# Ledger of designs, part 56: VH-VL binders against q8ixk2r445to577

Target 1, 133 residues: q8ixk2r445to577
Amino acid sequence: FFGMLQNKGLTDYCFDYNPPDENQIVGHQVILYLCHGMGQNQFFEYTSQKEIRYNTHQPEGCIAVEAGMDTLIMHLCEETAPENQKFILQEDGSLFHEQSKKCVQAARKESSDSFVPLLRDCTNSDHQKWFFK

## First folded at step 3 (VH-VL)

Design G8 (framework fv_retifanlimab)
Fold by ESMFold2-Fast, scan of step 3:
Structure G8 (fold): chain C 133 residues (1-133), chain A 121 residues (1-121), chain B 111 residues (1-111)
Amino acid sequence: as target 1 above (133 residues)
Amino acid sequence: QVQLVQSGAEVKKPGASVKVSCKASGYTFTDYWMNWVRQAPGQGLEWIGVIYPSGGDTWLDQKFKDRVTITVDKSTSTAYMELSSLRSEDTAVYYCARDFKGYSTPYFDYWGQGTLVTVSS
Amino acid sequence: EIVLTQSPATLSLSPGERATLSCRASQSVSTYGNSYMNWFQQKPGQPPKLLIHDASNRATGVPSRFSGSGSGTDFTLTISSLEPEDFAVYFCQQRDYWPLTFGGGTKVEIK
């Protein structure tokens, strides 16, 4: 699985990673932005180790969630995926973050017109359903 | 040394198909996207489409979607662009160009030498 | 699709002079503080060569006399002092939105 990771509920929005500095590609928050269909900053790979990889830069980035946080942050990928980088893409399209027992949801950033993927209690909402395009 | 070497010039009749190849060397073929761009005589550059060599997925400009097929052979590090139902307006130099998907990194940093396709009766 | 308009179509200048080339996009090609505009140089019989990527970053081996600037819809390529080898056609290209599009080109020719 690879491609643009699009939300079912927020239908025109895709996972997007846009670090301001190519010399420091890790540590920034993953966001949601209008799907442009070009790949690039919206191109992700779902691996057999349950990683969501941003492989458009070397070294490769892997999406992670820090303990106690709800935001998705880009980390360096490791030879063996750590628990905080594991997401289960379920048959119904939900992205389940195994370590936290929470689901990735498309959410509006407070006091902003921006959208971000956040960890929330799992529901059957279309805002928690994702697919590769 | 990165090189993209394309197949030689072709002359085709209207209605025929043409298949242009682009052989990559000097880098890991599956780490880069491969774009196809054409340039008609005396005209500007026109993007045709791109392929992700690792998965084989393609994205094409709508104007070419029904006539173009882009493929790769990973074992030979070669990309192919096939254009069908040729018209005189398809006469152009066709280029391949690699595209590293890394954010804020150079795109189209290496190009093939070009393949002239002439469509005439 | 995003339409890129380059101006002027032709610049007639002498070696040592400053060249300023414009590229205007029909909509913004800047996202989250980055501008996805590239500049290419093309000489007759050759493929285009990358000069500037992401509005202002020089590609490897490109002389410091070349600089790019701009954001949103308005972008500029500047050659501070033209050398004989700089007389060529220059194209801008956006990579923010699908399909990828190029400007019509600006020809920098000897006066």
Scores: ipSAE 0.007, ipTM 0.533, lowest interface PAE 12.1, mean pLDDT 84
Fold by OpenDDE, second read of step 12:
Structure G8 (fold): chain C 133 residues (1-133), chain A 121 residues (1-121), chain B 111 residues (1-111)
Amino acid sequence: as target 1 above (133 residues)
Amino acid sequence: QVQLVQSGAEVKKPGASVKVSCKASGYTFTDYWMNWVRQAPGQGLEWIGVIYPSGGDTWLDQKFKDRVTITVDKSTSTAYMELSSLRSEDTAVYYCARDFKGYSTPYFDYWGQGTLVTVSS
Amino acid sequence: EIVLTQSPATLSLSPGERATLSCRASQSVSTYGNSYMNWFQQKPGQPPKLLIHDASNRATGVPSRFSGSGSGTDFTLTISSLEPEDFAVYFCQQRDYWPLTFGGGTKVEIK
């Protein structure tokens, strides 16, 4: 699966990654933005290693969850996917993070009009449903 | 109502294979993971593995990776556990147990009635 | 694998008494603020029955006399006042690490 990763509940919002330095793509937070597909900032790939890969740059980035955090941060991909980079995209659209045992939910950023994907307890909410477009 | 109905008792010789079935009803089969657990006579519970019926992904205990195959038939809402190269120590009651839906529901909340597999020469 | 040690192996009590069952994990099974420990009851000739999930949550239909507590490596199942139908074997089970593992069980028998 590849393309824009769009949320079902938060209509017309997609995973978005726009690092301030194109030569240093790791260490920043993945956000949600209106789906537009421009600039390669919204192109992701779900791999057989259960990675969500940002492969528009070299070296390739993979979404990770750092210990104690509920945000999605870009790390470098590894030959063998580490535990904190493994996600299960289920047929019903739920996106499950194996290590934290939580689901990725579209949420409003506090004191902001912006949105971010956050780890939350798994529910049947459409805000926890995702699909590639 | 949720029901898990397993196949009948089996008697096998060492070196043979056995395939136990677990037919699910009363819920959406593909929404819940299905575990396999065994229990030797008078002993504790031993987890074998689990399958996600929707995607077919499996996790197995390393102890069983070379001898166990877990599969599903979505059209009949049935899970299968096949154990090969049977040994006397494989004699046990084998259970299927429904797990979670997206890790949000109680775990192992419904069990099959169990299938006794006896391995003897 | 995570080894779960249950104690005591056998607990002999009378109806109406309080039962305290222990389950100790070889390493912490609490991650990201959650404790991934379940408790099961099993009677002869029957499959296990879920009692407690995630350390302290009673499963549907489980009487209030059953309670679970603990975090990290130490967990406890408590039966406040034993009923005749509570005499059975109880197992703990962790879901924090693959492979899933069960404790050896505690038999609660009538004194």
Scores: ipSAE 0.000, ipTM 0.598, lowest interface PAE 12.1, mean pLDDT 90

Design H1 (framework fv_zigakibart)
Fold by ESMFold2-Fast, scan of step 3:
Structure H1 (fold): chain C 133 residues (1-133), chain A 119 residues (1-119), chain B 107 residues (1-107)
Amino acid sequence: as target 1 above (133 residues)
Amino acid sequence: QVQLVQSGAEVKKPGASVKVSCKASGYTFTNYWMHWVRQAPGQGLEWMGYINPSTGYTKYNEKFKGKATMTSDTSASTAYMELSSLRSDDTAVYYCARGRYFTHPFDYWGQGTTVTVSS
Amino acid sequence: DIVMTQSPSTLSASVGDRVTITCKASQDISSYVAWYQQKPGKAPKLLISAASSLESGVPSRFSGSGSGTEFTLTISSLQPDDFATYFCQQYYTYPWTFGQGTKLEIK
């Protein structure tokens, strides 16, 4: 699968990565932003290795979660996907991070109108349901 | 060219504290995590913990919790590791080492800082 | 914690020899093993990552293999510059842990 990765609960919000410098794609948090339908900073590829790749830059970025953290951070992709970069997109739309045993949830960024994807205990909430558009 | 340059050797008395610095150059400091590894004389390598300079997040080996404190100064591209309540068994060479990112092992190391705890 | 055990602890060899160092993990760590070379008074140097990926600038006589719990570092034709201590490391889970080291010395 590839396209815009949209949230079912926050219906107009998509995964978004807007690095401050076009040559610096690592180390920053993935955000959620209004879906614009143009691809670009919202275009991701879900690979056969269970990676979520950022498809607009070379070298390619892969979403990862550091041990003990709940934020999704952009890292460089590796030839063999490491466990912290593997997400299982399940039949019900949940995005399961196998290493942590947690699910990706659309969440409000601390005391703001901004939204970010975060790891949370898995629930049946629409805020944990994702689909490619 | 990537370089990690550490502060010079220290000789401390038991009960004192020491703060070791590690100055990074040749790359974007906030794009990589800085780890600390110690090696006691004639012994193997022991991972102490890391700091993510972009967020300030730290993760410690449980053995060093309450003993070591890691900090960083992004404007100076410098990481720090402080040891408190020094004992003779803290005598070691302390290394800073860069992970390319969380899933990558140490591709660049500082030259090491010898800390000797002596009466 | 994952325990990394190297064998042998010391190894005597001659220039031109093929030498193999083994590293065993106490649990499955997939391929998340690195190998380092350390010379007296110097910081360790990364040789191999992801069990078998040779780092740029490292001579091709060095190779790594293995997955799961058993890993090996091989030097196919030992050179004088290779006499050093070698460490394996797992970076699969925190705390990251190292083997006790293998000292490679002149026979």
Scores: ipSAE 0.005, ipTM 0.526, lowest interface PAE 15.5, mean pLDDT 86
Fold by OpenDDE, second read of step 12:
Parts: C-alpha cells; sequence; structure tokens
Structure H1 (fold): chain C 133 residues (1-133), chain A 119 residues (1-119), chain B 107 residues (1-107)
C-alpha cells in the first residue's frame, strides 16, 4: 500500500512530514495536515517489513516510536526493520504498533490547532482508523 | 446485527475427521479475524487459533498444530475448522468468535458446535 | 504460556450480595484482561475489556479493576440473572489464555 495515509474520523487529514532540511530528514515528528494529493510530504508506503516508509527522499525514512514516547518520529530505514518501526495496518483500518501494543490515533496537539498521530490504547474510534488513498 | 451461526452437532469415531462451519453475517467478513475456542465438558475455555479471512493467514495455538486446520470462504462469509485424527479427548464444544481488533477480546460468538468422539 | 489463576472456583451467594472474583496472571499483562459470563448451554458473553471497560448493554453493577498481575470482577448487588460461570482472559500475548472459571451459585 502507498499514497496518502488518511484518517477516517478526522476527515480529510493525512500523515504529513515536512522536515526543515531536505538533506536531514530524520528526528522530526510526523504530523497530520489536510490531504492535498501533491505527493512529497504526504506520500508514504506500507512495506512487507511492516514499515511506514517515507521514500520521497534518499536516504529513506521510516516512522519510529522512541522509548517512552507516544509520538511518531522519522528515523532512517534499516536493512532489517527494528522493533520500534513495525506497524500492523489491519483490515478494519486500525494501525497497530507492535512494540508498544498501542494504536495510532489522530489527536489534537495540546495547546494548538494542529493535529498529530499519537499512540493510544486501542479503541473502536474512527480516529484510530486509517486508509491509503 | 452481527451473527455467527455454526454447523450442527457431530458424532465421530476415533481416527475420523470433522469439519465445523461458522457463517458470519451483519458485518464485513474480511475486516475481522475469526478465532476458534474449545471447551471440554465441564472445563474452561481454550484458545485454538485464528484466521484472517482477508489473507488466509492463520495463527495456531501450538497445542493444536496438526490437529486443527482453519480455512475460510469469503464468498460465503464462512469460516471452517477441520479436526483430524479425532480422539476421545477432542470431545468438546467448539466456538467461533470474532475479535473486534488485533488486541481486543471476543465480542461476538457462535452458538457452539458439539463434537463427540466415541467408539 | 501465561497462566490465569482464577479464584474462587465456586462461589455461593444470595441476591443482593456483593461478590468479587479474582484472576492472577503469571506475569505482567498490563490491562489486557477480559471478563466473560457463561450460562449453561450458551456461548460466553463479553462483559468487560481492558480490565475495567464495561461493554455496551452490560449492567452497571458489573465492574472490573486491576493491572499488572492481579485483576478483579465485582458485582455490587447480585441479581437473579447473574448466577452463571465467569471467566477471565488475557489477550496480552499469544496464545490467549483463560482462567479456569468461577461458578456463581445461589446460596
Amino acid sequence: as target 1 above (133 residues)
Amino acid sequence: QVQLVQSGAEVKKPGASVKVSCKASGYTFTNYWMHWVRQAPGQGLEWMGYINPSTGYTKYNEKFKGKATMTSDTSASTAYMELSSLRSDDTAVYYCARGRYFTHPFDYWGQGTTVTVSS
Amino acid sequence: DIVMTQSPSTLSASVGDRVTITCKASQDISSYVAWYQQKPGKAPKLLISAASSLESGVPSRFSGSGSGTEFTLTISSLQPDDFATYFCQQYYTYPWTFGQGTKLEIK
């Protein structure tokens, strides 16, 4: 699967990554932004290694969850996907992070009008449902 | 409304095989995993495994590998479990059960299928 | 495999009583515990998930608590419809496992 990764509950919002330096793509947080279909910062791929890959730039980035965190951060992809980069995109749209046993939820950033994907306890909320478009 | 309807009771001799069916309705069959749970007479519940109807992927309890085979037919919205080389200790009620999500328990159950193995 | 030790195996009580059933896990399973009610000849019915989340349609007299290795199901005031067998379950890691059950009988 590849393309825009769009949230069901937070209508018209997609995974978005826009690093300040195109040559330094790691270390920043993945956010949610209105789906615009222009590719680049909204183009992701779900791989056979269970990665969510940001491959519009080289070297390729993979979404990771750092220890003790509930945010999605861009890391470099590795030959063998590390445990903190493994996700299961389920048929019902749930996006499950294997290591934390949490689900990715569209949420409002505290004290902000921005939205971000956060790890939360898995629920039946449409804000935890995702699909590629 | 979500419903899981299983096939009727079976009586088999040792060494025989039996195939139990579980027909799902009221939801998108391929969006959920179908689990199987066994309950011997007067005993507790035992998880056997699950199948992902979308991909056909199965995960078995190690205890039931070689004993149970899970399959599905998406066109019929039906899950199947075949038990081979039946023994007396395979006598039990077998349930199909839907898991809501990967890490959620069973929200809907079939009515159960009694399998009796006797010589 | 994770062992779920449920107690007591049998419990006699009267209508209106407060009863508690305990389930102990052989290891830390966070809050990945479910409770089921089963009546004779029927499939189990899900009552509680995530240790304390009450399922839709389940009476508020049912409650669940606990985390880590010890979990409890409580019925604040028993009703005639509550006499049945109850099971705990962990869904923290495969294989999923159940407690041996608690038969709640009329005293």
Scores: ipSAE 0.024, ipTM 0.669, lowest interface PAE 5.5, mean pLDDT 92

Design H2 (framework fv_zigakibart)
Fold by ESMFold2-Fast, scan of step 3:
Structure H2 (fold): chain C 133 residues (1-133), chain A 119 residues (1-119), chain B 107 residues (1-107)
Amino acid sequence: as target 1 above (133 residues)
Amino acid sequence: QVQLVQSGAEVKKPGASVKVSCKASGYTFTNYWMHWVRQAPGQGLEWMGYINPSTGYTKYNEKFKGKATMTSDTSASTAYMELSSLRSDDTAVYYCARSWYKGTYFDYWGQGTTVTVSS
Amino acid sequence: DIVMTQSPSTLSASVGDRVTITCKASQDISSYVAWYQQKPGKAPKLLISAASSLESGVPSRFSGSGSGTEFTLTISSLQPDDFATYFCQQYYTYPWTFGQGTKLEIK
């Protein structure tokens, strides 16, 4: 699947990656932002290797979770996806991070008006349901 | 143009703490991991740990867990490494060095900070 | 931990000589080896990554080879500026480890 990865519970928000330097796209946190319908920084691909790829710029990035963390960050894609870059998009729309056994949830960042995807214990919440648009 | 500039030499008594800084310039600080590498007098290189400035995540060599604490200040593009409960065998040159996450080899190094612990 | 063992520990050579330094890993690390040069009182300088990839700005007389458990750094025609200590490093897995170093001395 390709497109904007939108949240069912936080219905106007999509996965968004907006690095300040397009030549250095690695290491920044993936955020959620208002879906704008134009692709670009909100265009992702879900691959057969269970990666969430950021294909808008070169080199291509893959979303990952570092050990002990609950935030999603951008890493460089590997020829064979490492375990920390594997997410299972389930039939019910849940996005399961295989290595940690947790689900991606739309959440408010601290006390700000910013939203981010975070790893949380899996529930049947619409804030843990995602789909490509 | 990439530079890592470390704080100056320190002489400490056993039991004290020391905090070494590493100021980065010439690149986007949050796009690279910052590592700390120790070199005891006349000895080889020993990896201590790294911090990911983008997330604040730290990973330590087991030998330095509880001895070293790594932090960073993104607004100042500066990484820090604090050593606690200093002993004479902590005497060494401490280097900061950067790497990409995919290839953890060190393309740029700070000039080193000499820490001497003596009674 | 992966142990990296360099040989020789000390090497005496003359300007113009072909010099080879060996690095052995205690287990298979594929091609995930880097080589560094360190001059007295200075920080290490990256020469080679991925066992054989020459860093930009490093003279072409330096080359690396090997895979698996045995790696070599070669200087094809030694220059005065090359007398230094050389370290290999594995970056296959945590914790990342260095060889003990090879000191290249003037004969």
Scores: ipSAE 0.000, ipTM 0.527, lowest interface PAE 16.6, mean pLDDT 86
Fold by OpenDDE, second read of step 12:
Structure H2 (fold): chain C 133 residues (1-133), chain A 119 residues (1-119), chain B 107 residues (1-107)
Amino acid sequence: as target 1 above (133 residues)
Amino acid sequence: QVQLVQSGAEVKKPGASVKVSCKASGYTFTNYWMHWVRQAPGQGLEWMGYINPSTGYTKYNEKFKGKATMTSDTSASTAYMELSSLRSDDTAVYYCARSWYKGTYFDYWGQGTTVTVSS
Amino acid sequence: DIVMTQSPSTLSASVGDRVTITCKASQDISSYVAWYQQKPGKAPKLLISAASSLESGVPSRFSGSGSGTEFTLTISSLQPDDFATYFCQQYYTYPWTFGQGTKLEIK
């Protein structure tokens, strides 16, 4: 699966990554933004290694969850996907992070002007449902 | 200076189709989204959808799916909107309006195109 | 769809008056609100974005405020050029929606 990763509950919002430096793509937080079909910042791939890859630059970035955090941060992809980069996109649309045993939820950031994907306890909320478009 | 110049007024019969054009100048056409907004006589504004000229990606208001088709020609810096199966309640002024892709408000507007549907 | 309800629908005022137009959203839309001015036979003109950001070239007598569900456009001292119809717009989620408009008339 590849393309825009769109949320069901927060209608028309997609995974979005816009690092300050295009040559240094790691270390920043993945956010949510209105789906715009431009590719680039909103182009992701779900791989057979259960990675969510930011497939715009080489080397490729992979979404990771750092210890003790509930945010999604961009790391470099590795030959063998580390445990903190493994996600299960289930048939019902839930996006499950294997290491934390939590689900990815679209949430409003404390700042009123932005939305972010956060790890939360798994529920049946549409805000925890995702699909590629 | 940024300008959006639309095609002239149209008078159509019910069941007909009409295609309105919006020619952009004074900026890079593919760097901005082109939206279409309708205003019926004496009524408010109604957002119809937008097209990203750089990719051809479109997003429609569900109300206008099947009614409006948005296209663009980058070589001519022109956006188009076709209305099909025209009815009397499609009578309105139709505006093209520009937005930055990260800014979804409309900073520049065309002068509007009046479409009148009458038997 | 998010409903934007403007009040009042019509407002009569005099030159020099302070006037306020209100727009209420049917749900929390943060600060994703724009305000437009429209004169008869003309396209709308952008005045305010992000609820309170004044656009370039717009007189300082115009101001916007609010967040969440209630927003206001204020003209501190009406000028003859300000009599027109004003619209609020949300761009929080699709479809973008407008208020029904407020016609500002000369008293």
Scores: ipSAE 0.031, ipTM 0.661, lowest interface PAE 4.8, mean pLDDT 92

Design H3 (framework fv_zigakibart)
Fold by ESMFold2-Fast, scan of step 3:
Structure H3 (fold): chain C 133 residues (1-133), chain A 119 residues (1-119), chain B 107 residues (1-107)
Amino acid sequence: as target 1 above (133 residues)
Amino acid sequence: QVQLVQSGAEVKKPGASVKVSCKASGYTFTNYWMHWVRQAPGQGLEWMGYINPSTGYTKYNEKFKGKATMTSDTSASTAYMELSSLRSDDTAVYYCARLYRGPFEFDYWGQGTTVTVSS
Amino acid sequence: DIVMTQSPSTLSASVGDRVTITCKASQDISSYVAWYQQKPGKAPKLLISAASSLESGVPSRFSGSGSGTEFTLTISSLQPDDFATYFCQQYYTYPWTFGQGTKLEIK
């Protein structure tokens, strides 16, 4: 699948990657932002290797969660997807991070009115349900 | 089967321009980005930039902005790199190399094009 | 720009030797380092990417290690075909930058 990865609970919000330095596409946190329908910073690919790829730059970025962390960060894709870059998009819309056994949830960024995707214990909340638009 | 074949050696006067070609075969030209790297005699490698052949988007090393122009011709499966206002310090071997859009795989390089700038 | 510094610049060794080449980055580049082999008159050949991932078709005597700012390329038992110049490259940040090269020559 290709498209904008939108949250069912925060219906106006999509995965967004807009690194502050155009020369460094890795190492920054994935955010949630108002869906604009134009692709660009919100256009992702879900692959058969269970990766969420950011296809705007070369080499392509792959969303990862570092050990002990709950934030989604952009890494470079690898020839064989490492476990920290594997997300299972389930039929109910949950996005399950296999290595941590947790689900991606739309959450408020601390001390702001901004939103980010974070790993949380899996629940049946609409804030943990995602779909490609 | 995959090949990147570059144009032949060039000898130019200072102030001239040169356009190096890199013809791809054995794969879908638009599935790989084409990078350009130069190597001055006896020196290390210097990354110049890349072009996405499917869109025409280019990314340059700041050092080469306004000096190098990268283009591609999808119907001919050929990438080009043009250098303007040549100086003696542009004397180098220029390589094209393909990079897969997925994992980092600089797996095929052209044979190189020697550009000599002399008075 | 990230500066990549290799040591040594020249290394003399004999067939069968264990050889190590070091590459240092001026800032943290995680594991985004590639290693190349270049023989005279030829284009560079990719040996290793992501600091330690061996490219298909490259002999297992080649290995890479390191993270952050210090990286190494090791050849466990040097063969005649291995006498060449070796380059490291970071692909963490644009512009991509290479080390100055290490020439491995016969002792």
Scores: ipSAE 0.038, ipTM 0.687, lowest interface PAE 7.0, mean pLDDT 87

Design H4 (framework fv_zigakibart)
Fold by ESMFold2-Fast, scan of step 3:
Structure H4 (fold): chain C 133 residues (1-133), chain A 119 residues (1-119), chain B 107 residues (1-107)
Amino acid sequence: as target 1 above (133 residues)
Amino acid sequence: QVQLVQSGAEVKKPGASVKVSCKASGYTFTNYWMHWVRQAPGQGLEWMGYINPSTGYTKYNEKFKGKATMTSDTSASTAYMELSSLRSDDTAVYYCARYTKHWGAFDIWGQGTTVTVSS
Amino acid sequence: DIVMTQSPSTLSASVGDRVTITCKASQDISSYVAWYQQKPGKAPKLLISAASSLESGVPSRFSGSGSGTEFTLTISSLQPDDFATYFCQQYYTYPWTFGQGTKLEIK
């Protein structure tokens, strides 16, 4: 699949990657932002290796979660996807991070009106359900 | 076998332009991004930029913006790098190199094109 | 720009020696480092990517290690074919930058 990765519970919000420095695509947090329907910084690909790829610029980025963290950050894609870059998109829309045994949830960023995807214990919440648009 | 073959050495006068070619064979040209790296005499390697042959998208090292222009011809499986307004400090060996997206490294290099700028 | 500094700039060694070349980044670049070998008049050849991943066809005497800001290339038992200049490269942040090179020469 490819497209805008939209949240079922936070219905106007999509995965968004807009690093402040276009020369450093890696190392920044993935955010949620109002879906604009134009692709660009909200266009992602879900691969057969269970990666969520950002192919807008080189190098190609792959969403990852570092050990002990709950934030989704952009890393470089690897020939064989490492476990921290694998997300299982389930039939019910849950996005399951196998290495941590947690689900991606739309959440409010601390002390802010902004939203981010975070790893949380899996629930049946619509804030943990995602689909490509 | 996978190869990148570059055009021959060039000797130019200051103010001239030069266009270096890099012909790919042995792989699908549009599946790999092509980078350009320069090496001045007795110096280290300097990254110039890349072109994505499938889209035509280019990214330049700020130092070479306005000096270098990268293009590609998919039907000929050839990448090009043109230098304008040549000066003596543009004298260098220019390499094309194939980028392996998943590893972030240059796995195949052209043999290099020597560009000499002298009055 | 990220500055990559190699040490030593020149290293003299004998066949059979264990040699180590260090590369330091001016800021944290995680593991996004590649190592290349270059012989006079030739294009560079990829040896190592992602700090420690040996390129197919490269002899096992070559190994890479490190993360963050300090990286090392090791040749466990130097062979005559290994006398060359070695470069490290970061691909964490554009512009991609190379170290100044380490020339490995016969003692």
Scores: ipSAE 0.008, ipTM 0.579, lowest interface PAE 11.9, mean pLDDT 87
Fold by OpenDDE, second read of step 12:
Structure H4 (fold): chain C 133 residues (1-133), chain A 119 residues (1-119), chain B 107 residues (1-107)
Amino acid sequence: as target 1 above (133 residues)
Amino acid sequence: QVQLVQSGAEVKKPGASVKVSCKASGYTFTNYWMHWVRQAPGQGLEWMGYINPSTGYTKYNEKFKGKATMTSDTSASTAYMELSSLRSDDTAVYYCARYTKHWGAFDIWGQGTTVTVSS
Amino acid sequence: DIVMTQSPSTLSASVGDRVTITCKASQDISSYVAWYQQKPGKAPKLLISAASSLESGVPSRFSGSGSGTEFTLTISSLQPDDFATYFCQQYYTYPWTFGQGTKLEIK
C-alpha cells in the first residue's frame, strides 16, 4: 500500500511530513494536513516489514514512536525494522502500533488549530481509521 | 564475495576531465546507494555525494556541484564519477562506497582511485 | 555544515592500553555516528555504527558510545593490528561529514 494515508473521521486530512530542512529529515513530528496529493510531503508506503515509510526522501524515513511518547516521529529506516517502527494496518482501517499496543488517532494539537496523529487506546472511532488513497 | 573495484590511477593536467569507474559485484547493484568520498594527501575524508542506481537520482555536496557528475550503468553494475575543470587541489584518492540501511554507513569500499593534477 | 571535531589528532599508546577517541559534533545529531578504521594505502573499514554495535568480524575490544554532541570510540586492550587512523562520521544531516581523524601510533 502506498500514496496518501487519509483519515476517515477527520475528513480530507492525510499524513503529512514536511521537515524544515530537506537535508535533515529525521527527528520531526508527523502531522495531519489537508490532502492535496501534491509534492512529496504526503507520500507514504506501508511495507512488508510493517513500516510506514516516507519514501520520497533519501535516506528513507520510517515513522517511529519514541519511548514514553504518543507522537509519531520520523527516524531512518533500517534493514530490519525496529520494534518501535512496526505498525499493523488492519482490515477495518485501524492502525495499530505493536510495541505500545495503541492505535493511531487523528487529534487536535494542544492549543492549536492544527491536527496530528497520536497514539491512543484503541477504539472503534473513525478518527482511528485510515486508508491509502 | 561482495566487492567494489575501481579504475586505475589517473594523471591529468589542469583544466582536463577525468572519469572514474566503480564496478560492483557479489550483490544486486540497484539495491544500494553508491556514495563517493575523496581523501586529499594526508587529509581526512570528504563526502562528495551519492547516486541511487535504481532511479538515477543524485545528491551532491554543494562543494562539488559543477565539479563532480555521478552516473551509473545498471547493465554493467558500474558507477561513474566524472570530475571536470581539474585543479591541483582536486588531487586526491577517490573512493566509491556502498551505503546500507542496516549500518547507516558505508560497509563496502572500493580500493580507491588516485587522481593527480599537475602542470 | 556539521563539524565533527576529533580528539586527539594523534595518540601514542602501547599494546594492552585502553584507548579512547572522542568526536564532538557542532550540533545535536542524536546517535547517527559511524566509526571507521583506515590503514595506510587502504580504504576505510567500518567498525561501528548507531544502527548496529559491531560489524561482523570486528573484535569485541572495540566499542562506541555517545549521543547528542559527544561520541567516543574505545579500544579496551590495544592490539598490534589496531595501530591505524580512525575517523568518525555523522549521517544525520547532509552533507555527511567526517572527523579529521585520529592517528593511533605505537609508543
Scores: ipSAE 0.149, ipTM 0.764, lowest interface PAE 2.4, mean pLDDT 93

